VH-VL binders against q8ixk2r445to577. Designs and how they scored, part 33

Target 1, 133 residues: q8ixk2r445to577
Amino acid sequence: FFGMLQNKGLTDYCFDYNPPDENQIVGHQVILYLCHGMGQNQFFEYTSQKEIRYNTHQPEGCIAVEAGMDTLIMHLCEETAPENQKFILQEDGSLFHEQSKKCVQAARKESSDSFVPLLRDCTNSDHQKWFFK
Key: E = the ipSAE of ESMFold2; O = the ipSAE of OpenDDE; V2 = 0.75 times the mean of E and O plus 0.25 times the DockQ between their complexes.

## First folded at step 1 (VH-VL)

Design x3 (framework fv_axatilimab)
Fold by ESMFold2-Fast, scan of step 1:
Structure x3 (fold): chain C 133 residues (1-133), chain A 121 residues (1-121), chain B 107 residues (1-107)
Amino acid sequence: as target 1 above (133 residues)
Amino acid sequence: EVTLKESGPALVKPTQTLTLTCTFSGFSLSTSGVGVGWIRQPPGKALEWLANIYWDDDKYYNPSLKNRLTISKDTSKNQVVLTMTNMDPVDTATYYCARIYYGSGKPFDYWGQGTMVTVSS
Amino acid sequence: DIQMTQSPSSLSASVGDRVTITCLASQGISNYLAWYQQKPGKAPKLLIYAASSLQSGVPSRFSGSGSGTDYTLTISSLQPEDFATYYCQQYYSYPLTFGGGTKVEIK
């Protein structure tokens, strides 16, 4: 699959990655933003290795979770995907991070109007359901 | 500088409820990825995790104690409160609060000094 | 729950010795492991997180290694201030669990 990775519960929001420096695509947090259909920062590919790739840039970025973190950040893709970069997109739309045994959930930053994807215990919540459009 | 400090009663009678407050400075529980947890240590024994609360009010409890524990926060006061019901002499321990910051990849990176709670009739 | 087993429960060592403490998780924890130092009457202090990352201000004689279920804390040349109890902790899944501790005592 490829395209915009949209949340079922937070219906107008998509995975978004917009690094401030074009020459530094790694180390920044993936956010959720209004689905705008302009491609670049919201265009992801789900691969057979269970990676979520940001492949409009060279070298290609892959979404990862660092040890001890519940946030999704951009890393460089590797020839063989490491376990921290593997997400199982299940038929019910849940996005399961295999290494941590947790699901990706759309979450609000407390008092702000900003949203981010975070790892949380798996539930049947629509905020944990994702699809490509 | 990050600091945390526990406060509460030093003495509790069996069956009573314990309420502990963690007051902190140098960070805010409005920051994404940050939380505060409670850990206890009976005299001469190992550390035991009790509960965590995060910036988004997400709460986690030790299942062995879940029916006795409540954790809450007051972000504006920089405080986290732990309540534990039905205290028993076996709950005699030093109780610590500590910061957990997933945004930095760290579990408990700063700890309070601890407060000793004795449960005795 | 993930059980954390530390070995040994205690050891005696001299200043200048190389000390190794092992932590075994009952299942894979993907480097979500921390090491803490606790001196008598004091709160624990974070030494190492993410299995091998040194906390700021911690001396370079402390190092962590391992992967999967097996993790090790090494003190390359023991100093007088290093006599303490050391705890490992997994933060891979809830409930968070600690090892039983390893007391490093003067020989």
Scores: ipSAE 0.006, ipTM 0.543, lowest interface PAE 14.7, mean pLDDT 85

Design x30 (framework fv_axatilimab)
Fold by ESMFold2-Fast, scan of step 1:
Formats: sequence, C-alpha cells, structure tokens
Structure x30 (fold): chain C 133 residues (1-133), chain A 121 residues (1-121), chain B 107 residues (1-107)
Amino acid sequence: as target 1 above (133 residues)
Amino acid sequence: EVTLKESGPALVKPTQTLTLTCTFSGFSLSTRGVGVGWIRQPPGKALEWLANIYWNDDKYYNPSLKNRLTISKDTSKNQVVLTMTNMDPVDTATYYCAHSRGYKYGYFDYWGQGTMVTVSS
Amino acid sequence: DIQMTQSPSSLSASVGDRVTITCLASQSISKYLAWYQQKPGKAPKLLIYAASSLQSGVPSRFSGSGSGTDYTLTISSLQPEDFATYYCQQSYSTPYTFGGGTKVEIK
C-alpha cells in the first residue's frame, strides 16, 4: 500500500509529517492534517515488514512508538524492522501496534485545534479506522 | 512551462493494437507525487479516464477496458507510452495525455492538445 | 465504481448571468473533486481542484463548493469566453470518473 493514510471517523484528515527542520526528518511527532495529497508530507508506504515508511529524503523514516508513550514519532528505518515500528493494518481498517497491543486513534491534541494519531485501547470506533487513499 | 504532446496513428483497423506516445517537458516523472494520465473522449461524448503512471512506476488502469491497456514510462526521454489491444470502432476518440498531481488529488492540471484516433475498416 | 451525475446537461445563458452547475457522486468523495472547462476542438482546462481551490490563472468569477456527495461550480458573472462544456471529476478512488458534462450555450 502506498499513498495517503486517511481516517474514516475524522473525515478529511490524513497522516502528515512536516518536521520543523527540513534537513532533519527524524525525531518529531507525526500529526494529522487536512488531506490534500500535494507535496510530500502526506505520502506513506506500508511495507511487507509492517512498517509505515516516509520516503521523502535520505535517510528513510519509519513511524515508531517509544516504550510507555502513546505518540507516533519518526525514527530511522532499519534493515530489519524493530518491534516498536511494526503496525498491523487489519481488514476492518484498524491499525494495531503489536508491541503495545493498542490501536492508532485520531485524537484532538489537548488545548489545541490540532489533531494527532495516538495509541489507545482498541475499540470499534471509526476514529481507529484507516485507509490508504 | 509544462507542455505535453500526443503522437501516434490517426487511423487504426479493427483488431489492431494502438500505440500512443506522450512527450513532455517542464517537469520530471521522477519527482515524488507526479504522474501522467491518459484520458479519451469519443466524438460528442464525455471524458473517460484510461490509465495513470506515477513517479514510482505505480500503474492504475480503468478496469472496464478488459486488460487491454498497458502504460509505461521512459523517464530519460520524458515519455509515457500507452498501448491498447484489439481496437474496435467504439474506441474511436480523441486521446489526451495529461500531467497529474498526487494519488488522491488525481486532477489533471496540464493537458496535451489531443490526437484523434479513428478505428475503421 | 463511483458514478458522477452532472446537471443540467445543457443550459442557455447571457453574458452577465450567474451560472450554477451541480455534480452528484454516488458515494462520499471527501472533496476529491475537480472541475474542467472544455471549448470546442480543444483540450480540457483545469478550473478548480479539491472542490473549492482555484487553479492559478483562473478568473475569480469561478468558484467551487460542496462536500460529501454534492458539489457545485458557480460562475458569478458569465463572460463571452465562458461559453464551453464543463466537467466534474472525482479522484477519491480509481477508476477516476467524470461527469457527463454541462454545455453552457449562448442564449
């Protein structure tokens, strides 16, 4: 799968990665922005290793979740995907992070008009359903 | 300035294969998010999307055309080629190639002039 | 496949008129909708993308609106060069599909 990763419940919002420093693509939080498909910020690849890869520049970035955290962070991709970078895209659209046993949910960032993907207990909510578009 | 131009035969006999070439300038098909599409229009009828090819060599085809279509690119020549097998008089149309932005914003912002293909025996 | 239904199929109008063309999708397309203008014998020209974004160089009298399944193209004050056929197109999913077209004729 390759394309824009759109939320079913939070209509019009997609995974977006726009780091403050264009020379450093790693270490910042993945966000949700209005889907537009222009430029490179919203294009991701779902790989056979269960990675969500951001291939804008070298080195390649892979979405990860640090132990004990609920935010999605951009890390460097590795030759063999580490467990914290593996997400299972299920038939119902749920994006399951196996290491934490939680699902990615579209959520409002506290005290903000912005939205972010966060790990939450898995539910049948449309805010936890994702599609490559 | 972005320009595209279609080339190929004006006349094709039934059962033959049509080959059309799109030659472009002003953009590179190696740029992330960029694609080129083919759209046709039979005389007096609506536009019909045929196929798209993208920078990463991803290809999309209109399933109604029964696997008759093949799209390919030559990035070094700035060309995209469409082949359509088993031509029939109903395939008579003006064929356009066009620059495309992104997967979901698969809108066509610059178009070639079009080439008329008549299928007749 | 997503079907795009345009209405009306044709209309007659005078210079200075407000013209509205509608496009209905058979399912929600989340604003992945473009509008094109085509003059006789020429290739289509992009007017609007993402339902409401005006393409660079297109006059401000053209505007797009809508969400879900229902979209409109409005020409606020028709000019002589605007007599043409207009098409909508969805890019929400492949195959990309176009509406049947709306021909704007001089009255």
Scores: ipSAE 0.006, ipTM 0.540, lowest interface PAE 13.4, mean pLDDT 86

Design x31 (framework fv_axatilimab)
Fold by ESMFold2-Fast, scan of step 1:
Structure x31 (fold): chain C 133 residues (1-133), chain A 121 residues (1-121), chain B 107 residues (1-107)
Amino acid sequence: as target 1 above (133 residues)
Amino acid sequence: EVTLKESGPALVKPTQTLTLTCTFSGFSLSTRGVGVGWIRQPPGKALEWLANIYWNDDKYYNPSLKNRLTISKDTSKNQVVLTMTNMDPVDTATYYCARTLKPYSRPFDYWGQGTMVTVSS
Amino acid sequence: DIQMTQSPSSLSASVGDRVTITCLASQSISKYLAWYQQKPGKAPKLLIYAASSLQSGVPSRFSGSGSGTDYTLTISSLQPEDFATYYCQQSYSTPYTFGGGTKVEIK
């Protein structure tokens, strides 16, 4: 799968990565933003190795969740995907993070009206359902 | 069936600008993830990548040649155009265009036949 | 820039032989490596992408392997149509770079 990764519950929002410096793509939090289908910042690839790759920079970034955290951060992709970079996109649209055993949920970022994907206990909520568009 | 074909002048004088056109069929540059690149090969030498353009108009250039190269596309005509300024005899090469895919580790999966460009006074 | 070093630059082989060509990257390229075959006067043809994935329509006698900086193309049983020059290419980082080529000649 390659495309915009859209939320079923927060229906107009997609995974978005827009680092302020194009020469430093690593270290910033992945956000949710209105799906626009233009530019490079909303295009991701889901690989057979269960990675979500930020496909618009060279070298590519891979979404990861650091131990004990619930935010999705951009890291550099590795030869062998570490466990913190593996997500199972299930048939029902759940995006399951194997290492933490939690699901990616669309959530409002506290103290702002911005939205971000966060790890939460798995539920059958539409805010935890994702699809490529 | 995917096909690509290069066209342009066979002879260029030093200091002139080279314009090459890649005309393709069997795919569209409106398809997400699809791009077209240019690669050259001097006689008897290795391949050298020049530039890529993608469906969303993203452009990538070889930094050693970036100030000399411009790549553009006309999606409705199925064409990609490369211009290279200030030609020099060392730029004598066969120039290829090829399809590339951002997913699948960016291979060049189909190539044109190549067009020979000789730079000589 | 990432430098790609191919070895050997040329080799002589007979039909039926096992041929091995190596490609060394100056830094890790995370399997962003393709192999191409080029016959005299012709355009290159993609054989292998992502280090080990066989392009559709390419005979199964061709295989690729490797990781990090070290990659290998193997032809398990050389056929008459396989006499050609082979190139590796990294697409991990721009500029994309090709190896110097390995010419496989008839013995």
Scores: ipSAE 0.393, ipTM 0.831, lowest interface PAE 3.5, mean pLDDT 91
Fold by OpenDDE, second read of step 2:
Structure x31 (fold): chain C 133 residues (1-133), chain A 121 residues (1-121), chain B 107 residues (1-107)
Amino acid sequence: as target 1 above (133 residues)
Amino acid sequence: EVTLKESGPALVKPTQTLTLTCTFSGFSLSTRGVGVGWIRQPPGKALEWLANIYWNDDKYYNPSLKNRLTISKDTSKNQVVLTMTNMDPVDTATYYCARTLKPYSRPFDYWGQGTMVTVSS
Amino acid sequence: DIQMTQSPSSLSASVGDRVTITCLASQSISKYLAWYQQKPGKAPKLLIYAASSLQSGVPSRFSGSGSGTDYTLTISSLQPEDFATYYCQQSYSTPYTFGGGTKVEIK
């Protein structure tokens, strides 16, 4: 699967990554932004290695969850996907992070007018449902 | 070309309500992701954020002034209005409106020239 | 609220000098940091956003760096038009807060 990764509950919001330095794409947080067909910031790929890849830049980035964190951070993809970069996009639309055993949920950033994907306990909420568009 | 311009009274009496209007061009508040914010600056002092409003009518206020502030928009007129109640001489400042774009990484990229508001009896 | 502390509050420099201004946040703001330039009687002008991204039209002598709580604005070679007051601003959370400003004056 590839394209925009859109949230079901938070309507019209998609995974978005726009690093300040295009030459250094790692280390920044993946956010949610209004889905748009412009640019490369919302193009992601779910791979057979269970990675969510950011393929618009070289080297390629892969979404990772750092230890003790609930945010999605861009790391470099590796030849073999590390455990913290493995996600399962399930048939019901849930995006499950294997290592943390939590689900990716669209959430409002605290005291903010922005939204981010966060790891939360898995529920049947539409805010935890995702699909490629 | 993006432009913003503040308008309103230059003088307000204590306890009165200040109403400021931001008229802008070069962009629209019907555009997703677009917002307008108000920032003030007392003479010789630092900047203070007051409030933001976005295309979807989402509103955010500075908690220190929240009870006194109301922000609204008229998209068809390309205007944003800020009201501030119970004005005090301490509220004397230059008031700016500015464009903001989501996400948070790009806060205020275009500003009005500002309008000086003096609160005095 | 997140407090932004700028240092120094003022500095004197000459044309051609390398100028460094620091902004310290009371907590991590994850690079949601902007820098503005303000000249007397004028509105602030956005210079840097997202800690290190140069706003369109801004000269390359301006640069931003930092992470976590510590951020820096650098002017590699000060020009005559650069004498002004500079502000940092966090956009990590509301309320948005600005630093106290740094006035760059002629030596």
Scores: ipSAE 0.013, ipTM 0.651, lowest interface PAE 8.7, mean pLDDT 92

Design x32 (framework fv_axatilimab)
Fold by ESMFold2-Fast, scan of step 1:
Structure x32 (fold): chain C 133 residues (1-133), chain A 122 residues (1-122), chain B 107 residues (1-107)
Amino acid sequence: as target 1 above (133 residues)
Amino acid sequence: EVTLKESGPALVKPTQTLTLTCTFSGFSLSTRGVGVGWIRQPPGKALEWLANIYWNDDKYYNPSLKNRLTISKDTSKNQVVLTMTNMDPVDTATYYCAHRYYRSSGYAFDIWGQGTMVTVSS
Amino acid sequence: DIQMTQSPSSLSASVGDRVTITCLASQSISKYLAWYQQKPGKAPKLLIYAASSLQSGVPSRFSGSGSGTDYTLTISSLQPEDFATYYCQQSYSTPYTFGGGTKVEIK
């Protein structure tokens, strides 16, 4: 699977990665932004190693969640995917993060109009359902 | 090097369907991140985007024209075809096809064909 | 649809002049903007993409800047081959829209 990773509940929003400096793409938070249909910063690839890979900018990035955190951060991809970079895309559209045993949910940032993907306890909410477009 | 060339009829009568073919070389439309778009320009007027098709067969149309437009690709022939129904004299324009590619900081129409002039008159 | 307004619609300049062309979007386009050059009877040529990135093979006298809704194309020292019509285009949202064009004429 590859393409724009769109939320079923927050239907106009897609995974988006727009680092402030293209020379240092690691360490910034993945956000949700209005789907623009052009790929670019919203183009992701789901790999056979269960990575959500961002390779529109060099070096290649892989989405990770650090221990004890709930935010999705861009890390460098490794030859063998570490556990914090593995997401199981389930048949119902859930993205299950193996290391934390939690699901990726579209959520609003506190006191803000912006949205981000966060780890939350797994539910049957449409805000936890994702599909590639 | 990337090269594109448009072909199709130079004259079309009102109400007829226009079919334009873009034949290209120097890239494959199965390559991730690659697309081909169609843009037109009436004489003395600004550029107007019509449609895009991408490596994964995703298609995008200008909403003002979408009921009239169909874009398709034949990856094995290195061709993209645009069909536009119900032609009208106001559709008289030079029609361009262009290569669209993501190069780590955005998409743009980086290489254009020479254009083909289509005149719509009785 | 996002409307792109270019100004001026035309200008007269001499070789060696600094030329500035402005493009205003009706909403923020987050630097998803390209600039094209078109000479009479010819296809457009990409000059700048992502608001400020110079296309390979384009002379360094061309530069782009801007953010949000306001973008600028600058030619630092106009050359004879630069007399042409220039167009901006947003690719933030479909339909992709072009500005009305700016014709750069010989003074």
Scores: ipSAE 0.006, ipTM 0.537, lowest interface PAE 15.1, mean pLDDT 85

Design x33 (framework fv_axatilimab; at its last look DockQ between E and O 0.10; V2 from the best seeds 0.00; counts 0 for: pae E 9.8 > 2, placed apart)
Fold by OpenDDE, second read of step 2:
Structure x33 (fold): chain C 133 residues (1-133), chain A 123 residues (1-123), chain B 107 residues (1-107)
Amino acid sequence: as target 1 above (133 residues)
Amino acid sequence: EVTLKESGPALVKPTQTLTLTCTFSGFSLSTRGVGVGWIRQPPGKALEWLANIYWNDDKYYNPSLKNRLTISKDTSKNQVVLTMTNMDPVDTATYYCARLKYYGSGRYGMDVWGQGTMVTVSS
Amino acid sequence: DIQMTQSPSSLSASVGDRVTITCLASQSISKYLAWYQQKPGKAPKLLIYAASSLQSGVPSRFSGSGSGTDYTLTISSLQPEDFATYYCQQSYSTPYTFGGGTKVEIK
């Protein structure tokens, strides 16, 4: 699966990654932004290694959840996907993070009008449902 | 200065529950990304990881001991508590708590350790 | 669980010697590897994280290398204070596992 990763509950919002420095793409938080399909910022790929890749740049980035964190951060992809980069996109649209055993949820960023994907306890909320478009 | 100190009983009887407390200073478990881990070491043997707890209350256990272990935190007291049920002489070891510091790219280290507390399980 | 096979279990060396310790993981751990030093009666001390990054305050004679399943700790010139037991540890997946240790003794 590849393309825009769109949230079901938070209508018209997609995974978005726009690092300040195109030559240093890692270390920044993945956010949610209105789906526009323009440029490279909203193009992701779900791989057979259970990675969510940001492969519009070299080296390729992979979304990771750092230990003790609830945000999605861009890391470099590894030859063997580390545990913190493994996600399960389930048939029901839930995006499950294997290591934390939590689900990715569209949420409002604290003290902000912006939105971000966050790890939360898995529920049946549409805000935890995702699909590629 | 970051410090950690383990406290608890030095002697536990078989089948009893061990409760250890890690009291730390110089950092807070309210700080994003920070965690505390427990490690034990039988006399003359290698290290064994037991459990981790992080600022957001994420918890990880050694599966071999998972059913026996419970880790919790009291951020206001700067304490982490580890309980281990059904203790056995084989559980005799020095128990350490350590700060988990993240260094990027999902990699971290236990950069500061307590001095350790010796726990002997004996009748 | 990921097994960490550390070798040798012990070695004898002299001050000034180059010392090499190896850690082999049962599967690729993608550089999620740390090295610790432990002296008798003391807690372990972090030396290397992320396979090759030197912890602050650790002498430059210590270095880590490796990828995939094979990792190495090197002491370029052994000093008197370096006689200790060394452990590798993987944090690729839970449970986080340690190597069996390598005791570096005085020859």
Scores: ipSAE 0.030, ipTM 0.735, lowest interface PAE 3.3, mean pLDDT 93
Fold by ESMFold2, look of step 5:
Structure x33 (fold): chain C 133 residues (1-133), chain A 123 residues (1-123), chain B 107 residues (1-107)
Amino acid sequence: as target 1 above (133 residues)
Amino acid sequence: EVTLKESGPALVKPTQTLTLTCTFSGFSLSTRGVGVGWIRQPPGKALEWLANIYWNDDKYYNPSLKNRLTISKDTSKNQVVLTMTNMDPVDTATYYCARLKYYGSGRYGMDVWGQGTMVTVSS
Amino acid sequence: DIQMTQSPSSLSASVGDRVTITCLASQSISKYLAWYQQKPGKAPKLLIYAASSLQSGVPSRFSGSGSGTDYTLTISSLQPEDFATYYCQQSYSTPYTFGGGTKVEIK
């Protein structure tokens, strides 16, 4: 799949990535932002290796969650996907992180009007449901 | 000053359950990005990773031992507990606990280790 | 499971020599690699994290390099206190395996 990865519960919000330097795409957090489709910040690919790739620019980034963390950050993609970069987009729309056994949920940052995807215990919440458009 | 210390029995009989406690000071397991890991070393042999537990209660186990291992924490007591069931003489080793520290970009290091505790499994 | 092969298993060198130790992973580990030093009767000590980053308080004569499957620890000028066994560890996927160790002796 390729496109904008939208949350069902937080309507009209999509995965968004805007690194401060086009040559420094690693280490910054993925956010949720109003879906707009302008520029390249909101286009991601779900691959057969179960990666979520930011691949509209080079080098390609892959979303990861580091062991013991709950935030989605950008790493460089590798030939063989690392365990912390593997997500299962299930038929019910849940986005399951294999290493942590948790699901991606739309959440508000504490003390902020900003929204981010975070790992949480898996539930049936629409805030844990995602689809490409 | 960050310190960790392992405690538990020095001698265990085959088939019994080993319980080890890691008591630490100078850091809190409620701090984001911090964890504690358990590692063992049979006499004269290489190190073997056993399990990790993180501030948010995420747990990772060596898959070859996962049915035998349970890791838990008590943040208020600054303790991490490892249990290993069905002990066998091949499990004789020095057992270490260590702090896991996050260095960014998905990388951790075990930057402070306990002194280790020797556990012998024999009839 | 990812196998970590260290070589050599042991070596002898003189004070002042440049020493290199290699660690070969059975698959790419993307610099998810740490180096540890262990002296007899003591717990391991972290030297290098993320393949090449020097841990605080570690002398600058230690350095790490490599990518993919091939990684190297270098001691640029061996000192008497560097007598120890050195281990690499990958943290790419569980189990987080260690290499077999390299024993460094001063001749």
Scores: ipSAE 0.008, ipTM 0.658, lowest interface PAE 9.8, mean pLDDT 88
Fold by ESMFold2-Fast, scan of step 1:
Structure x33 (fold): chain C 133 residues (1-133), chain A 123 residues (1-123), chain B 107 residues (1-107)
Amino acid sequence: as target 1 above (133 residues)
Amino acid sequence: EVTLKESGPALVKPTQTLTLTCTFSGFSLSTRGVGVGWIRQPPGKALEWLANIYWNDDKYYNPSLKNRLTISKDTSKNQVVLTMTNMDPVDTATYYCARLKYYGSGRYGMDVWGQGTMVTVSS
Amino acid sequence: DIQMTQSPSSLSASVGDRVTITCLASQSISKYLAWYQQKPGKAPKLLIYAASSLQSGVPSRFSGSGSGTDYTLTISSLQPEDFATYYCQQSYSTPYTFGGGTKVEIK
């Protein structure tokens, strides 16, 4: 499915990727921003390989978690998805990162009023529930 | 000042298990964005990455050696331990531990290394 | 696995020379590349991280550049202490592979 990936608990916020350089999309953090549906910063595709693809520029970006980090960053998509790019969207809406065995949670960025998706121990919190809008 | 030092046996017999300890100071492995990696270098050959462990207990292993390697940490003792099973003469190498430092945008560097410990595998 | 190929395997140079070492990745690594210096009998030392960022305490004569699959380490004016073996390493995906090394020898 392709759409805006919205948080159930933080209801006005969606996955958002707006790199400062459109010619280099790799290595920057995915953020949460007010859902607006304008432009292409908030449109993601969930694939049969369990990838979350950013399909607004070529080459395609895929959300990954860097080893030893809890932040989601943009990576280049591969022909076969590596384990750090696999997210299992479960029936209850949780987004499970297979390699780390953790769930994606909407969270406040340190000392800020902005929000980011972070990896946390899996809970039943609505802040860990996601759906495509 | 950040320091790391490897310790373990200098001589291992074929089929035995190798246990190496990395003892460090000047940083904590509870600090977000920090990790410790193990690298080896056979005499006269290139560096080979073995395993990483991070502050959040995430562990990564070289797939070519995955069934033989175990990495663990004891944050209270400032130690990281690497275990490698079924040692073979081709595993003869200098073994290094190094700090992994996060520099932002998903990128790490091994900014401080131990002196290395030579492990010879022979009868 | 991403293969890292360094060129040349060895080179001979004189103090004051500009030295260029290249590292070719078998696929794009998006600047997830570090350069290390190793002197005989010693542990490697980090010189450059993120392809082009100079590690604190490393002399400014060292610089890194490149993108995609092609990366370069340059020493603008070789000093006596720079005779060593240099390694690149990609950290884009596991296993985090090193190049074969480039030995910089005195001419």
Scores: ipSAE 0.225, ipTM 0.781, lowest interface PAE 4.4, mean pLDDT 89
ESMFold2 (binder alone), look of step 5: mean pLDDT 94; pTM 0.955
OpenDDE, look of step 5: ipSAE 0.017; ipTM 0.643

Design x34 (framework fv_axatilimab)
Fold by ESMFold2-Fast, scan of step 1:
Structure x34 (fold): chain C 133 residues (1-133), chain A 121 residues (1-121), chain B 107 residues (1-107)
Amino acid sequence: as target 1 above (133 residues)
Amino acid sequence: EVTLKESGPALVKPTQTLTLTCTFSGFSLSTRGVGVGWIRQPPGKALEWLANIYWNDDKYYNPSLKNRLTISKDTSKNQVVLTMTNMDPVDTATYYCAHKPYSYGRWFDPWGQGTMVTVSS
Amino acid sequence: DIQMTQSPSSLSASVGDRVTITCLASQSISKYLAWYQQKPGKAPKLLIYAASSLQSGVPSRFSGSGSGTDYTLTISSLQPEDFATYYCQQSYSTPYTFGGGTKVEIK
């Protein structure tokens, strides 16, 4: 799959990654932003290794969650995907992070009206349902 | 179809509290993602965001004014109220309320006509 | 706070001219940018949201572009009703901040 990764519950919001320096594509938090339909910062690829990659033509960035953390951050992709970079997109649209056994949920960023994807206990909430558009 | 209108005093004395009411129609502030914001504009100057309130009663304030501002809503009356304490002549401005569309829309559309508040002795 | 710098602060133009207004953010705002038009004595009107999405009912001569810190509003062929002050607004984080405005005046 590839495209804009949109949330079912938080309608019109998509995964978005736009680092301050385009030459430094890793180390920053993935956010949610209104789906603008232009691809670019919102264009992701879901790979056979269960990675969510940024810059899909020849991807170098892979979304990861560090042990004990709940935020999604951009890491360098590796030849063999490490466990912290593996997400299972399930039949019901949930995005399950294998290492933590938690699901990606659209949530408000602390002390802000900005939205971010965060790891939360898995529920049947539409805020935990994702699809590629 | 969506309309908003500000109301409140046109003249406020220094140290008084300003209370402004935004009355709206064409949407409900119980709809998920919807919000209402307050923005002001001193004569001849740029726009300054003051506060937002959302469907779930989440409130956000401009930090430079946070200790002076309170925003609240009455969903049944289709009203949002902003209060600002300790008014000063530099607070003279046109005050606008504006609709924030669904899904935490991060822009304002439409805006009310604005209400001019003059602070002088 | 994220600071928004607009340039120019004013410009003079004639009907039919191509007008370009720029907005620079003090940090990346990930296309959380809107453009507003304000005519004297009136409330601002939304033109562009999400950096490049044209608001319903706004003429196609208006367009937005940009990413990261750098954003542009373009009016491809200026009309008499377009003489106004234009403001950019970031909403990447609170507080929401506006640019200083660009006044488009009759030449």
Scores: ipSAE 0.006, ipTM 0.545, lowest interface PAE 13.5, mean pLDDT 85

